VH-VL binders against Putative metal-binding protein TM_0123. Designs and how they scored, part 28

Target 1, 252 residues: Putative metal-binding protein TM_0123, of Thermotoga maritima (q9wxx7)
Amino acid sequence: NFGKTIVTTINPYYLIVSQLLGDTASVKLLVPPGANPHLFSLKPSDAKTLEEADLIVANGLGLEPYLEKYREKTVFVSDFIPALLLIDDNPHIWLDPFFLKYYIVPGLYQVLIEKFPEKQSEIKQKAEEIVSGLDTVIRDSFKALLPYTGKTVVMAHPSFTYFFKEFGLELITLSSGHEHSTSFSTIKEILRKKEQIVALFREPQQPAEILSSLEKELRMKSFVLDPLGVNGEKTIVELLRKNLSVIQEALK
Key: E = the ipSAE of ESMFold2; O = the ipSAE of OpenDDE; V2 = 0.75 times the mean of E and O plus 0.25 times the DockQ between their complexes.

## First folded at step 20 (VH-VL; framework fv_guselkumab)

Design X1 (from K2 with heavy chain Y106A Y109P; at its last look DockQ between E and O 0.35; V2 from the best seeds 0.47)
Fold by ESMFold2, look of step 20:
Structure X1 (fold): chain C 252 residues (1-252), chain A 120 residues (1-120), chain B 111 residues (1-111)
Amino acid sequence: as target 1 above (252 residues)
Amino acid sequence: EVQLVQSGAEVKKPGESLKISCKGSGYSFTNYWIGWVRQMPGKGLEWMGIIDPDDSFTRYSPSFQGQVTISADKSISTAYLQWSSLKASDTAMYYCARLGEYSYDAFDPWGQGTLVTVSS
Amino acid sequence: QSVLTQPPSVSGAPGQRVTISCTGSYSNIGAGYDVHWYQQLPGTAPKLLIYGNSNRPSGVPDRFSGSKSGTSASLAITGLQSEDEADYYCGTWDVRLLAYVFGGGTKLTVL
């Protein structure tokens, strides 16, 4: 018997949709969690997977430019987020536990019960389980991070922008210049704030030495935050809790 | 008209000091960073370092750290590149360039260049 | 390591299309930093040719175009003309080095 196939573009949505649906449908992941989604390009086999999908769950905010052909069967998770909450089209919305609780999980719930109305009660129960887990992540993050309010963390890539903003830390990223600032002004800011910098973070999708010059300048070792879940995490809550544990270790 | 005008060619001996200049005009000098680029004869472009002329914050390429000094005098809209003791290997064309208005990490405009010749 | 690699030379006949590659790494182009291109005509200072991967400053003909994919960028020149004979450099930010980097340069010869 043939069932529906749902393709998710990145692992966080694979984890959420798989938990919501259980055995209800075939759920596939397009971009492996160890790959950099900003650099991903389709192989011929990926195009076949997208053609066969009944629904595509994608992030939006420029993360999947290859999906224009498939728009009629694509849901962009970023469309669930009120525009005023977005920062500079930063696509990393799935790392904010408030976005997950209030917008992403409820939005995906609504999309999925429309596709599987006979499974509404099961999907609702799974959504409530995810939200309950997110509540514990929020409370534990607040408790762990409140003492560091106003302190600064540094990453090469702005993956945790929403997360750190929610919990009162400043994030400086080493990024390209644009209409009113150069990448060099970021180095100046870091050096001015040296005593306020409490941690450096890199990602598994980046070269391990990505922050090597900054580690030398600050005499500080970097830790790994994983935006995508490379270590076999089974749920989005597990991913977020692992990252919180790494943040706590870095801040000790 | 936005432009960077550099000081004239220099002929020096090894061990001598040198300070070359880059004067900006036609824009607010302190709003944009000034970089220095070396081009040895027949070779490519090498980024040497950069300065924020507003407060003189400076960064150097690792290849040039300790070998040159980059400075600026914002009261006369001028950036400088200087050596305390020239070597023959310092013979090159030196360009200043502004981080431009187009993208803030693209160099525009460039100065006309200052040829420095160090010979015994 | 963070090296922007360009072919040392490329050539083409008048009217043809040529491309110049700029191959970087995950610490520069692959980290999402914009690529800029500079043209250096013989005996002159470099000038900005392409900024922000694909944008042309005023006065640069539309036969010059830029693109970026993965860890690489490309400059394309269509309708090749004799005055296009110059050295071409890519440049970008590298986060591992905390530095601006130029490619090694490409000499374009019009045959």
Scores: ipSAE 0.678, ipTM 0.847, lowest interface PAE 1.2, mean pLDDT 91
Fold by OpenDDE, look of step 20:
Structure X1 (fold): chain C 252 residues (1-252), chain A 120 residues (1-120), chain B 111 residues (1-111)
Amino acid sequence: as target 1 above (252 residues)
Amino acid sequence: EVQLVQSGAEVKKPGESLKISCKGSGYSFTNYWIGWVRQMPGKGLEWMGIIDPDDSFTRYSPSFQGQVTISADKSISTAYLQWSSLKASDTAMYYCARLGEYSYDAFDPWGQGTLVTVSS
Amino acid sequence: QSVLTQPPSVSGAPGQRVTISCTGSYSNIGAGYDVHWYQQLPGTAPKLLIYGNSNRPSGVPDRFSGSKSGTSASLAITGLQSEDEADYYCGTWDVRLLAYVFGGGTKLTVL
């Protein structure tokens, strides 16, 4: 351990950075996996943690408005991704395995080897392992979702927007963003496209009732996707695979 | 000025049919939904349903599904609420109101209301 | 009963502050749908008083304010005036019902 502390804002990045660095540095997670990142506010202990951090790895795209004070030592993962590929203000970039493979992991790799040049070889190896895992996720996702190209998925929250788009599915969300829910236009769209809808999803923190009416209307059962890995996933690949498994089950 | 003007009061007998109207003006009629709200005498507001005048898509409250028909004629910026067979229990004030497409949109403005009285 | 719960009545003297609560659930207020407030003066049609949780339409005095937290919302009226005597309704979308829902209404009496 080099005596450095790296703080990651959300669990997916904690998983990645921890895997890349191992015991090279202390890695701390700011937002607990069970908490809502969109609603997260700093408590004094969090502020202290951020003040003492040598590096902060954050998402960007407005997910961490509280990091303005710490901007100089903050790396925003979203900066690794070409702006053209981003959709509106949707911050959920970590759920796209392509983003992870081509931009996020390589970007973090560059940042970390600069900070820990003595561990470049180890970090590189770990990065390659992650990418290898992501390749399998991408492959399996294509295989699983190819038959449903052009079909529609409904989700309460737009966390998997990039994921489904990447693999050729349309995602309709009940809310356009956090705290901004659509009224009936979205529902209208859902009902109009009911024959094209192949799955319903919600997140763990959302009540089942949020989709109960749609389940009834569409005669479908909803499933739970976990964007943050609240169930103790140890790697980002595991996080993605668990969600893929759920998606596959939903599509049966 | 944006406004909704409803048809006049109705006095009907049970079993009769009725169609009341709500005409919008001062705005693009097809850019907003029209909702209907019932208020029985001395009671609160009850959402009945809404219509998108652009394509006549309708949604009803479960309590009113099959009990009434909501329609619209966008050529004359008018929405309708109709009964095929009135009941005494349909006696109430009926309001139409404009609604946007998003959750931050509220019913605004409201029509002046149409009093429907159904009695033998 | 109404999906949104309001006290049936509240009262206050002129100049006082009164609050009207609107209690919902995770299928409506808690689901992120905005709460709106409507004022209905005696013998008149309802009018929009607060939209989007805390916004005042043109013509609505700043004495009226709205807030939202968790699964509940609140309307506050400061400097209560005689003309504020009316029925007040909260309203929002409910995703479980796929319907717009109103509170039961609160009768405000100015003493």
Scores: ipSAE 0.357, ipTM 0.722, lowest interface PAE 2.0, mean pLDDT 94
ESMFold2 (binder alone), look of step 20: mean pLDDT 93; pTM 0.952

Design X2 (from K2 with heavy chain Y106A Y109V; at its last look DockQ between E and O 0.29; V2 from the best seeds 0.44)
Fold by OpenDDE, look of step 20:
Structure X2 (fold): chain C 252 residues (1-252), chain A 120 residues (1-120), chain B 111 residues (1-111)
Amino acid sequence: as target 1 above (252 residues)
Amino acid sequence: EVQLVQSGAEVKKPGESLKISCKGSGYSFTNYWIGWVRQMPGKGLEWMGIIDPDDSFTRYSPSFQGQVTISADKSISTAYLQWSSLKASDTAMYYCARLGEYSYDAFDVWGQGTLVTVSS
Amino acid sequence: QSVLTQPPSVSGAPGQRVTISCTGSYSNIGAGYDVHWYQQLPGTAPKLLIYGNSNRPSGVPDRFSGSKSGTSASLAITGLQSEDEADYYCGTWDVRLLAYVFGGGTKLTVL
């Protein structure tokens, strides 16, 4: 351990950075996996943690408005991704395995080897392992979702927007942000496209009732996707695979 | 001024059909949904259903599904509520109200109400 | 009866503070849908009083305030005046029903 402390804002990045660094540095997670990042507010202890951090790894795209004070030592993962590939203000970039493979992991790799040049070889190896895992996720996702190209999935929250878009499915979300406000046009669209809808999803922190009416009307059972890994996933690849498994089950 | 003006009071007999109207003015009629609300004498407000005047998409409360028909003519900025066969229990005040696109929108403009009396 | 539960009546003297509760569930208020409040004066159509949990439309005095927490909402009226005597309804969307729902209404009497 080099006596450095790296703080990651959300669990997916904690998983990645921890895997990349091992015991090279202390890695701390700011937002607990069970908490809503969109609604997260700093408590004094969090502020202290951020003040003492040598590096902060954050998402960007407005997910961490509280980091303005710490901007100089903050790396925003979203900066690794070409702006053209981003959809509106949707911050959920970590759920796209392509983003992870081509931009996020390589970007973090560069940042970390600069900070820990003595561990470049180890970090590189771990990065390659992650990417290898992501390749399998991408492959399996294509295989699983190819038959449903052009079909529609409905989700309460737009956390998997990039994911489903990447693999050729249309995603309709009940809310455009972190709130649960739904437009009537959205409901109308869902009902009109009911024959094209192949799955319903919500997140763990959302009440089951949020989809109960749609379940009834569409005669479909909803499933739970976990964007943050609240169930103790140890790697980002594991996080993605668990969600993929759920998606596959939903599509049966 | 933004307003909804409803048709006049109706006195009907059971079994008769009825169509009441709600005309919007002072705003773009197709930018807002129109809801209908029933209030029986001395009772509370009951949401009946809504319509998007732009394409006439409608949704009804389960309690009113199949009991009434909501329609709209956007060319004259008018929404309608109609019964094919009135019952005495349909006696109530009926309000139309403007509703925004999103669930965080409220019924911000109300008609003056149409009193419907159904009796033998 | 109503999906949203309100006390049937509340009363207060002029100048006092009164509150009207609106209790919902996780399929409506608890699901994150905003609560709106409507005032209905005797013999008149309802009027929007509070929208989006705590916002006042133009013309509504700041004596009226709304709040939301968990599965419930509350309307507070400070400096109660005679003209505040009316029926008050909360309303919101219910995702389970995919319908707008009103509370049962509360009759406010100014003593």
Scores: ipSAE 0.292, ipTM 0.703, lowest interface PAE 1.8, mean pLDDT 93
Fold by ESMFold2, look of step 20:
Order: sequence, then C-alpha cells, then structure tokens
Structure X2 (fold): chain C 252 residues (1-252), chain A 120 residues (1-120), chain B 111 residues (1-111)
Amino acid sequence: as target 1 above (252 residues)
Amino acid sequence: EVQLVQSGAEVKKPGESLKISCKGSGYSFTNYWIGWVRQMPGKGLEWMGIIDPDDSFTRYSPSFQGQVTISADKSISTAYLQWSSLKASDTAMYYCARLGEYSYDAFDVWGQGTLVTVSS
Amino acid sequence: QSVLTQPPSVSGAPGQRVTISCTGSYSNIGAGYDVHWYQQLPGTAPKLLIYGNSNRPSGVPDRFSGSKSGTSASLAITGLQSEDEADYYCGTWDVRLLAYVFGGGTKLTVL
C-alpha cells in the first residue's frame, strides 16, 4: 500500500473505504461489528491506533464522543448529508441506500481522491460499482416493500428509521422515545395498531430475548436485522441485501 | 400544588378483599399516568403497574399480573389498587406515583403511602 | 433480587463524596433508556432526585449528580450532609419486560 493508515470507526465505513481503496492503503476498523458502537469506550491500544492514523472516517451525530482529541484528522460522514434530511439526530445514516448513493459514497470518494490523487481512476471505478449495487438494492427494496406501504414495523432500537421511511413503512421503536411521550404510551400505540404491525426486528448487538414480551403479546416472531454486518459481509451492498432478505422473510 | 393523597392504613385478614385509592389534585389528572409501587417491610421498591386514567389503559409488572387490579375513575381524579383475596405476603406499604413532566419515565409526584397489614 | 443491582449500603463522613452504582443490562440501561434516581428519607415516601440520567428537579441541590455509562449508572453526592442519610433507588424502563424496574436500593449512612 502507500504507507498510509485509514481508521474507520464502524464496519459499514470499513467496508466502503476498503472497497474504494483496494490495496492502496491499510484500512482498520475500530469498533468490532458485534460491539455496540453507542457503548464503545477506547482501550489504550485503540488510542494508539487513532494517534497513528493518517485519516479517521467516522459517522458523527454523537456516535463517537471519544474523537474530540482527533478532530483535525477526522472526516464525519454525517457532514455529507443535508441537514434537512436528518431525523432527530438519528445516527444510522449508513442504512439508507439513497444516502449511500447520493451523499456518503460520493463524499468518501472526494476525500479519498484528495489523499490518493494518483489512484483517482481506480477509486472512481470502485465507487461506480458500489453505486450500481445500491441501485439494485433500491429497486429490489421498492419491489419487496410496496405491498406494505403504510404498514408498521417495530424495533427496540431506531437503527432502520431512515431505511423504512424511504420505503413507505412506519417504524415504531421502544428505545429513544420522543421527548413528549412515555415508554408506556408507545406500548399503548403498538397494541392499538396490532393489525397494522407486519414485523418485529431485533439486532445482533442486543440480547436475543430483547423483544420476548412483545412477541408474546403480539403473537409474532421477531427477526434479526444487522446494522453493522456481524456475519462477514464483504461489502456494504452485501450487508444491505442480507437485511432486505431478512425483511422479506419476516413479511411472508 | 400538585398532590396525590392516598386512603388510610388498612388492617385485614387473609382472604379479605381490599380497594385502596389515590386522589390527584392540583393538575390535570387525565394528562398523566399513575403507577403503583409496593414496598414490603424493610425492603425496596417494586413497580406493580400503571394506568392511563384518561381511558383506563393499564400495564402490570409480570410479577403482579393477575394478582391485583389497577383502575381509575377520572370523574373524581382517583386511581385504585384492588385485591380480591389478600394474603399475608401482601403486607406492605403501597405508593401511587405520577409519571411526570421531568422525563417520560420518571415518577415525579408520590402519594404518602397506604400501609396494608394482613395478619394471619 | 432486582433487575438493577445497587450496593446494599454506602457510608461517608460529612463533607465527603460518595457514589452509588446502579448496574443494569442490555435490555434497560444498555439499550439506552434513561436512568432516574429516587431518595427515600426515613419514614417518608420516595421523591424524585435525578431524572433523565443527570437532570435535577427544582429544589434538589447541585451536590447531587447522575451519570450513565455502558450498562451502569451512578449517583454522586458531594459535600455529604447528615440530612442525606436515606435510601436511594435507581429506576428505568426495561424493554424485554415491557416494564419499569427499580434497583434494590442503597442505604446511605452519614458517619
């Protein structure tokens, strides 16, 4: 590689940056995909990794409070997203295939060609490959989800807020409720909308039984959606496709 | 002045029924949920359940589901906790508490408590 | 036996700092739910002391502070005074149970 090290904070950006760069640079992942990035704390070895990085690629929107010291070498992917499109500072922008196509991949492309100008043609080709894959994810997601427009899905954590909004489904979450409602009013809403609820989802970073009481009350099995890619996914497109496949299974 | 005022202490025998009350004043009663909390002698707080007094929607702790009935009469700004058949193990202090404005899941106003003694 | 674990007791001399821990799990504190703290003076009803992890209701001195990290929360009391002698409870929502839960309580003794 060219003797530079790029540190990515979460696996989705590791996948994108690795695909864009190939063997051009050393790309490292800070938060393992099985770990909860909202709860992550630096070890001394992590601090050394960040100090030695030539570039840090981070999400922003409050996901990496430990990066204040390293701000001069950090790119926050959330800065690529028009503020009007963000919902309540929800950090899960990498699960929206439109954000990936129109803002995140192009923004990372621009940052990386400035760092590796001699590789611009190769990086551009890789970016076009990612975007082409994202187009197929978008098309297939519309096809799969069109029959469920206006229906409701439930998760304990608001990781797929942007995704479901893009494809016309309502997401009700039990975590991080709105300032003017209680967790009890959310349960009341869920039970009153029982016939509109088409799926329940949990995440690998949560306990397997996280929705067990709600499964019993709704008489519905929950399925696992993975915001970070714990199963060895090699690309961001593969991660999104795996999640779409799980959504399709849950809706059957 | 926001207050929750509970009914007075009760001395009962096993098998008897009981309904204790919690009257809210100084605020819009139907705008806030009312929870019930048990404290056995010398022990900690246990959440029993909660009610939205506007429409009587209730939730119970798994430990108390089927053991008690929570209800409300919004016309008199009053919530209730009720047993059909008391056991000696029901001896405890019982508090009502309002789910409050400070946060969406914090109990910000508490009743003075109702001591229920069930002696065998 | 509580979903949220607190030490049964803590003690400190007047003027000192004490902390009270509240250890939960990935279905409550670790799922991002806010932690609240309640003070129960001897012979009285509980009162709200800290809400939303770190906020003080009106009338609560600033020597009481709360914080949350990982699956645990902490209540700190600085400048300890004899009137702080009480039982302290944490409370939060648990999504697996669809229920509110309290910690087991901590008796604070001022020496």
Scores: ipSAE 0.693, ipTM 0.873, lowest interface PAE 1.3, mean pLDDT 92
ESMFold2 (binder alone), look of step 20: mean pLDDT 93; pTM 0.953

Design X3 (from K2 with heavy chain Y106A, light chain L97Q A99G; at its last fold request DockQ between E and O 0.72; V2 from the best seeds 0.72)
Fold by ESMFold2, look of step 20:
Structure X3 (fold): chain C 252 residues (1-252), chain A 120 residues (1-120), chain B 111 residues (1-111)
Amino acid sequence: as target 1 above (252 residues)
Amino acid sequence: EVQLVQSGAEVKKPGESLKISCKGSGYSFTNYWIGWVRQMPGKGLEWMGIIDPDDSFTRYSPSFQGQVTISADKSISTAYLQWSSLKASDTAMYYCARLGEYSYDAFDYWGQGTLVTVSS
Amino acid sequence: QSVLTQPPSVSGAPGQRVTISCTGSYSNIGAGYDVHWYQQLPGTAPKLLIYGNSNRPSGVPDRFSGSKSGTSASLAITGLQSEDEADYYCGTWDVRQLGYVFGGGTKLTVL
């Protein structure tokens, strides 16, 4: 390799950067996929890893407050995305296959060919492979979700906001009350719409029982969507496809 | 300016019914949810339930579901907490509180409390 | 035991700094729900002291500050004054209860 180290903050970017670079550089992951990145704080060994990095690939949108002193070596993936497309600064941009195809993969490609100009042809080929896989995810997601257009899904955390919006489903989340509504209004909306609710989802980073009361009230089983890839997924496309498979099972 | 005024203290016997009130003023009553909170003597705060006075949608804490009834009459800007059959263990201070102006999950204004004493 | 755990008491001398912890779980604070703080003087109703983790309502001095980290929150009081003697409660929404929860309360004594 070229003796360079790239640190990625979360597993989705680890998967993308590793796929783009192959053996070209050492690629490291800061936040383990089973950990909640919203709750992550640096250990001394993490700080050493960041100090030694030649490039840090981070999400932005408030996910990595600890990166201010490393700003000059950090690329924030959210900077690739037109601000108009963002929803309430929701940081979960890596779960939108259109963002991946049109902004994230191309943006990372440009950053990486600047670091490794002699590898431009290889990196370009890998980027095209990722985009080709994303095209199949997009097509299959439309096919699977078209019958459910306008239906509602519920999650405890708003991780799949961009994904469900792209494919025509409404997402209700059990997050803290929005500035203009109480969390109790969310429960009222869910109960009012129970005939429209087609699935409940939780995440591996949450307690398994997080939705137990809502499951009981709605008489619905929840399924697990994984925003970060806790089961050893090798590519971002594999992560998205496993999540689509879970969504399809939940909708049966 | 914003006020929640509760009905006066009550002394009751086990088995009797009771309805206590919470009247809101100085704001648009139907724009804010009203919660009820129990405080047993020398103890902390316990959330009992909440009502949207606009349409009377109500949620109860699991510990209080079926034990009390929360209601509202928006025409007189008043929320209610009601027991059909009081027990000695219902002896406590009861507060109403509004979900609020600053955060829609923070109780920003509280009533003065209604002391309910249940004894023979 | 309450869903949110607070120390039963804290104390400090006038002018000093004290902190009050509020320990929750992944179903409330750890799920990203905002923490609010309430002050209750003896014989009075609670009042809102801190909302949205760290914001002060009008009329609350900047001696009171709040923070949140992980599954816990903290209320800090600096420049401690005798009028600060009260019980303090944290509160938040909890997705397992589908409802509101309070901490057990902390009695602050100014020595």
Scores: ipSAE 0.695, ipTM 0.879, lowest interface PAE 1.2, mean pLDDT 91
Fold by OpenDDE, fold request of step 21:
Structure X3 (fold): chain C 252 residues (1-252), chain A 120 residues (1-120), chain B 111 residues (1-111)
Amino acid sequence: as target 1 above (252 residues)
Amino acid sequence: EVQLVQSGAEVKKPGESLKISCKGSGYSFTNYWIGWVRQMPGKGLEWMGIIDPDDSFTRYSPSFQGQVTISADKSISTAYLQWSSLKASDTAMYYCARLGEYSYDAFDYWGQGTLVTVSS
Amino acid sequence: QSVLTQPPSVSGAPGQRVTISCTGSYSNIGAGYDVHWYQQLPGTAPKLLIYGNSNRPSGVPDRFSGSKSGTSASLAITGLQSEDEADYYCGTWDVRQLGYVFGGGTKLTVL
């Protein structure tokens, strides 16, 4: 251990950074996986943690408005991704395996080898392992979702917007997904597209009954996608695979 | 100027049918949804339902589903709220309101209200 | 009974600051839906006071302000005036009901 402390804002980045660094440095998670990052507010203890951090790894895209004070030692993962690929400033970039493979993991790799040049070889090896895992996720996701190309998924939150888009599906969300339409218009759209809706999802951070009315109207059962890893997932690849498994189950 | 003008007060008996109206002016009627809100005497606001006048798509609050019918005639920029059989408990002030633009989901203009009194 | 919870009443003296809370859940305010506030003067129809959490329509003085945090919202009135005596309602979209919901309303008395 080099006596350095790295703070990650959300669990997916904790998983990645921890895997890349191993015991090279202390890695701390700011927002617990079970909490909603969009509603997170700093406690005094959190502020202290951030102040003591040598590096902060954050998402960006407005997910962490509380980091302005710490901007100088903060790396925003979203800066690794070309702006043209971002959709309506949707912050949920860590759920896109393509973003992870081509931009996020390579970007973090570069940042970390500069900070820990003595461990470049080890970090590189771990990065390659992550990417290899992501390749399998991408492959299996294509295979699973190909038959549903052009179909629609409905979700309470737009966390999987990039994911479904990559694999040819449309995601309609009930919250924060239609900035230029009324919520009633969104419902109307969903109901009109009822026949092409193939799955309905919520997040574990949301109440179980949140989609109860929509389930009744669509005559569909909702499933739970976990954007953050609340069940002790050890790697980002494991998190993605668990979600893929849920998606596959929902599509049966 | 945007205005919603509602029909006049109604005095009815239980079992009677009723249809009240809300006429919009000063804007494109089909571009905005019209909601109905009930306010019982001395009580708070209750959202009843809403209609898109463009295609008559309608939604109701669970508490009012099957209890009332919301409709619209876009040719005369008018929305309607109707009962097939009134109850004494339907005695209340009824407001129509325009749903504003975009994802705000705010009722930005309101009618003056229609008082409905149902008594034997 | 109301999906959104408001205090039944608040009071303040002229010139004072008062705050009205609106407590929701993860099905509405906590789900990221905007909160709106309506003012209803005695014997009149409701009027939009605040939209989109903190925006004021034309004609609403800046002594009215709105905020939202977590699953709750708040309406603040500074420089309280006698004309502010009214009922105030918060409202928002609710995904569980797939509809609009109002708070129970708060009666503001100016002492």
Scores: ipSAE 0.799, ipTM 0.942, lowest interface PAE 0.6, mean pLDDT 95
ESMFold2 (binder alone), look of step 20: mean pLDDT 93; pTM 0.950
OpenDDE, look of step 20: ipSAE 0.588; ipTM 0.826
ESMFold2, fold request of step 21: ipSAE 0.626, 0.615, 0.640; ipTM 0.859, 0.859, 0.867
ESMFold2 (binder alone), fold request of step 21: mean pLDDT 93, 93, 93; pTM 0.947, 0.947, 0.947
OpenDDE, fold request of step 21: ipSAE 0.723, 0.717; ipTM 0.896, 0.892

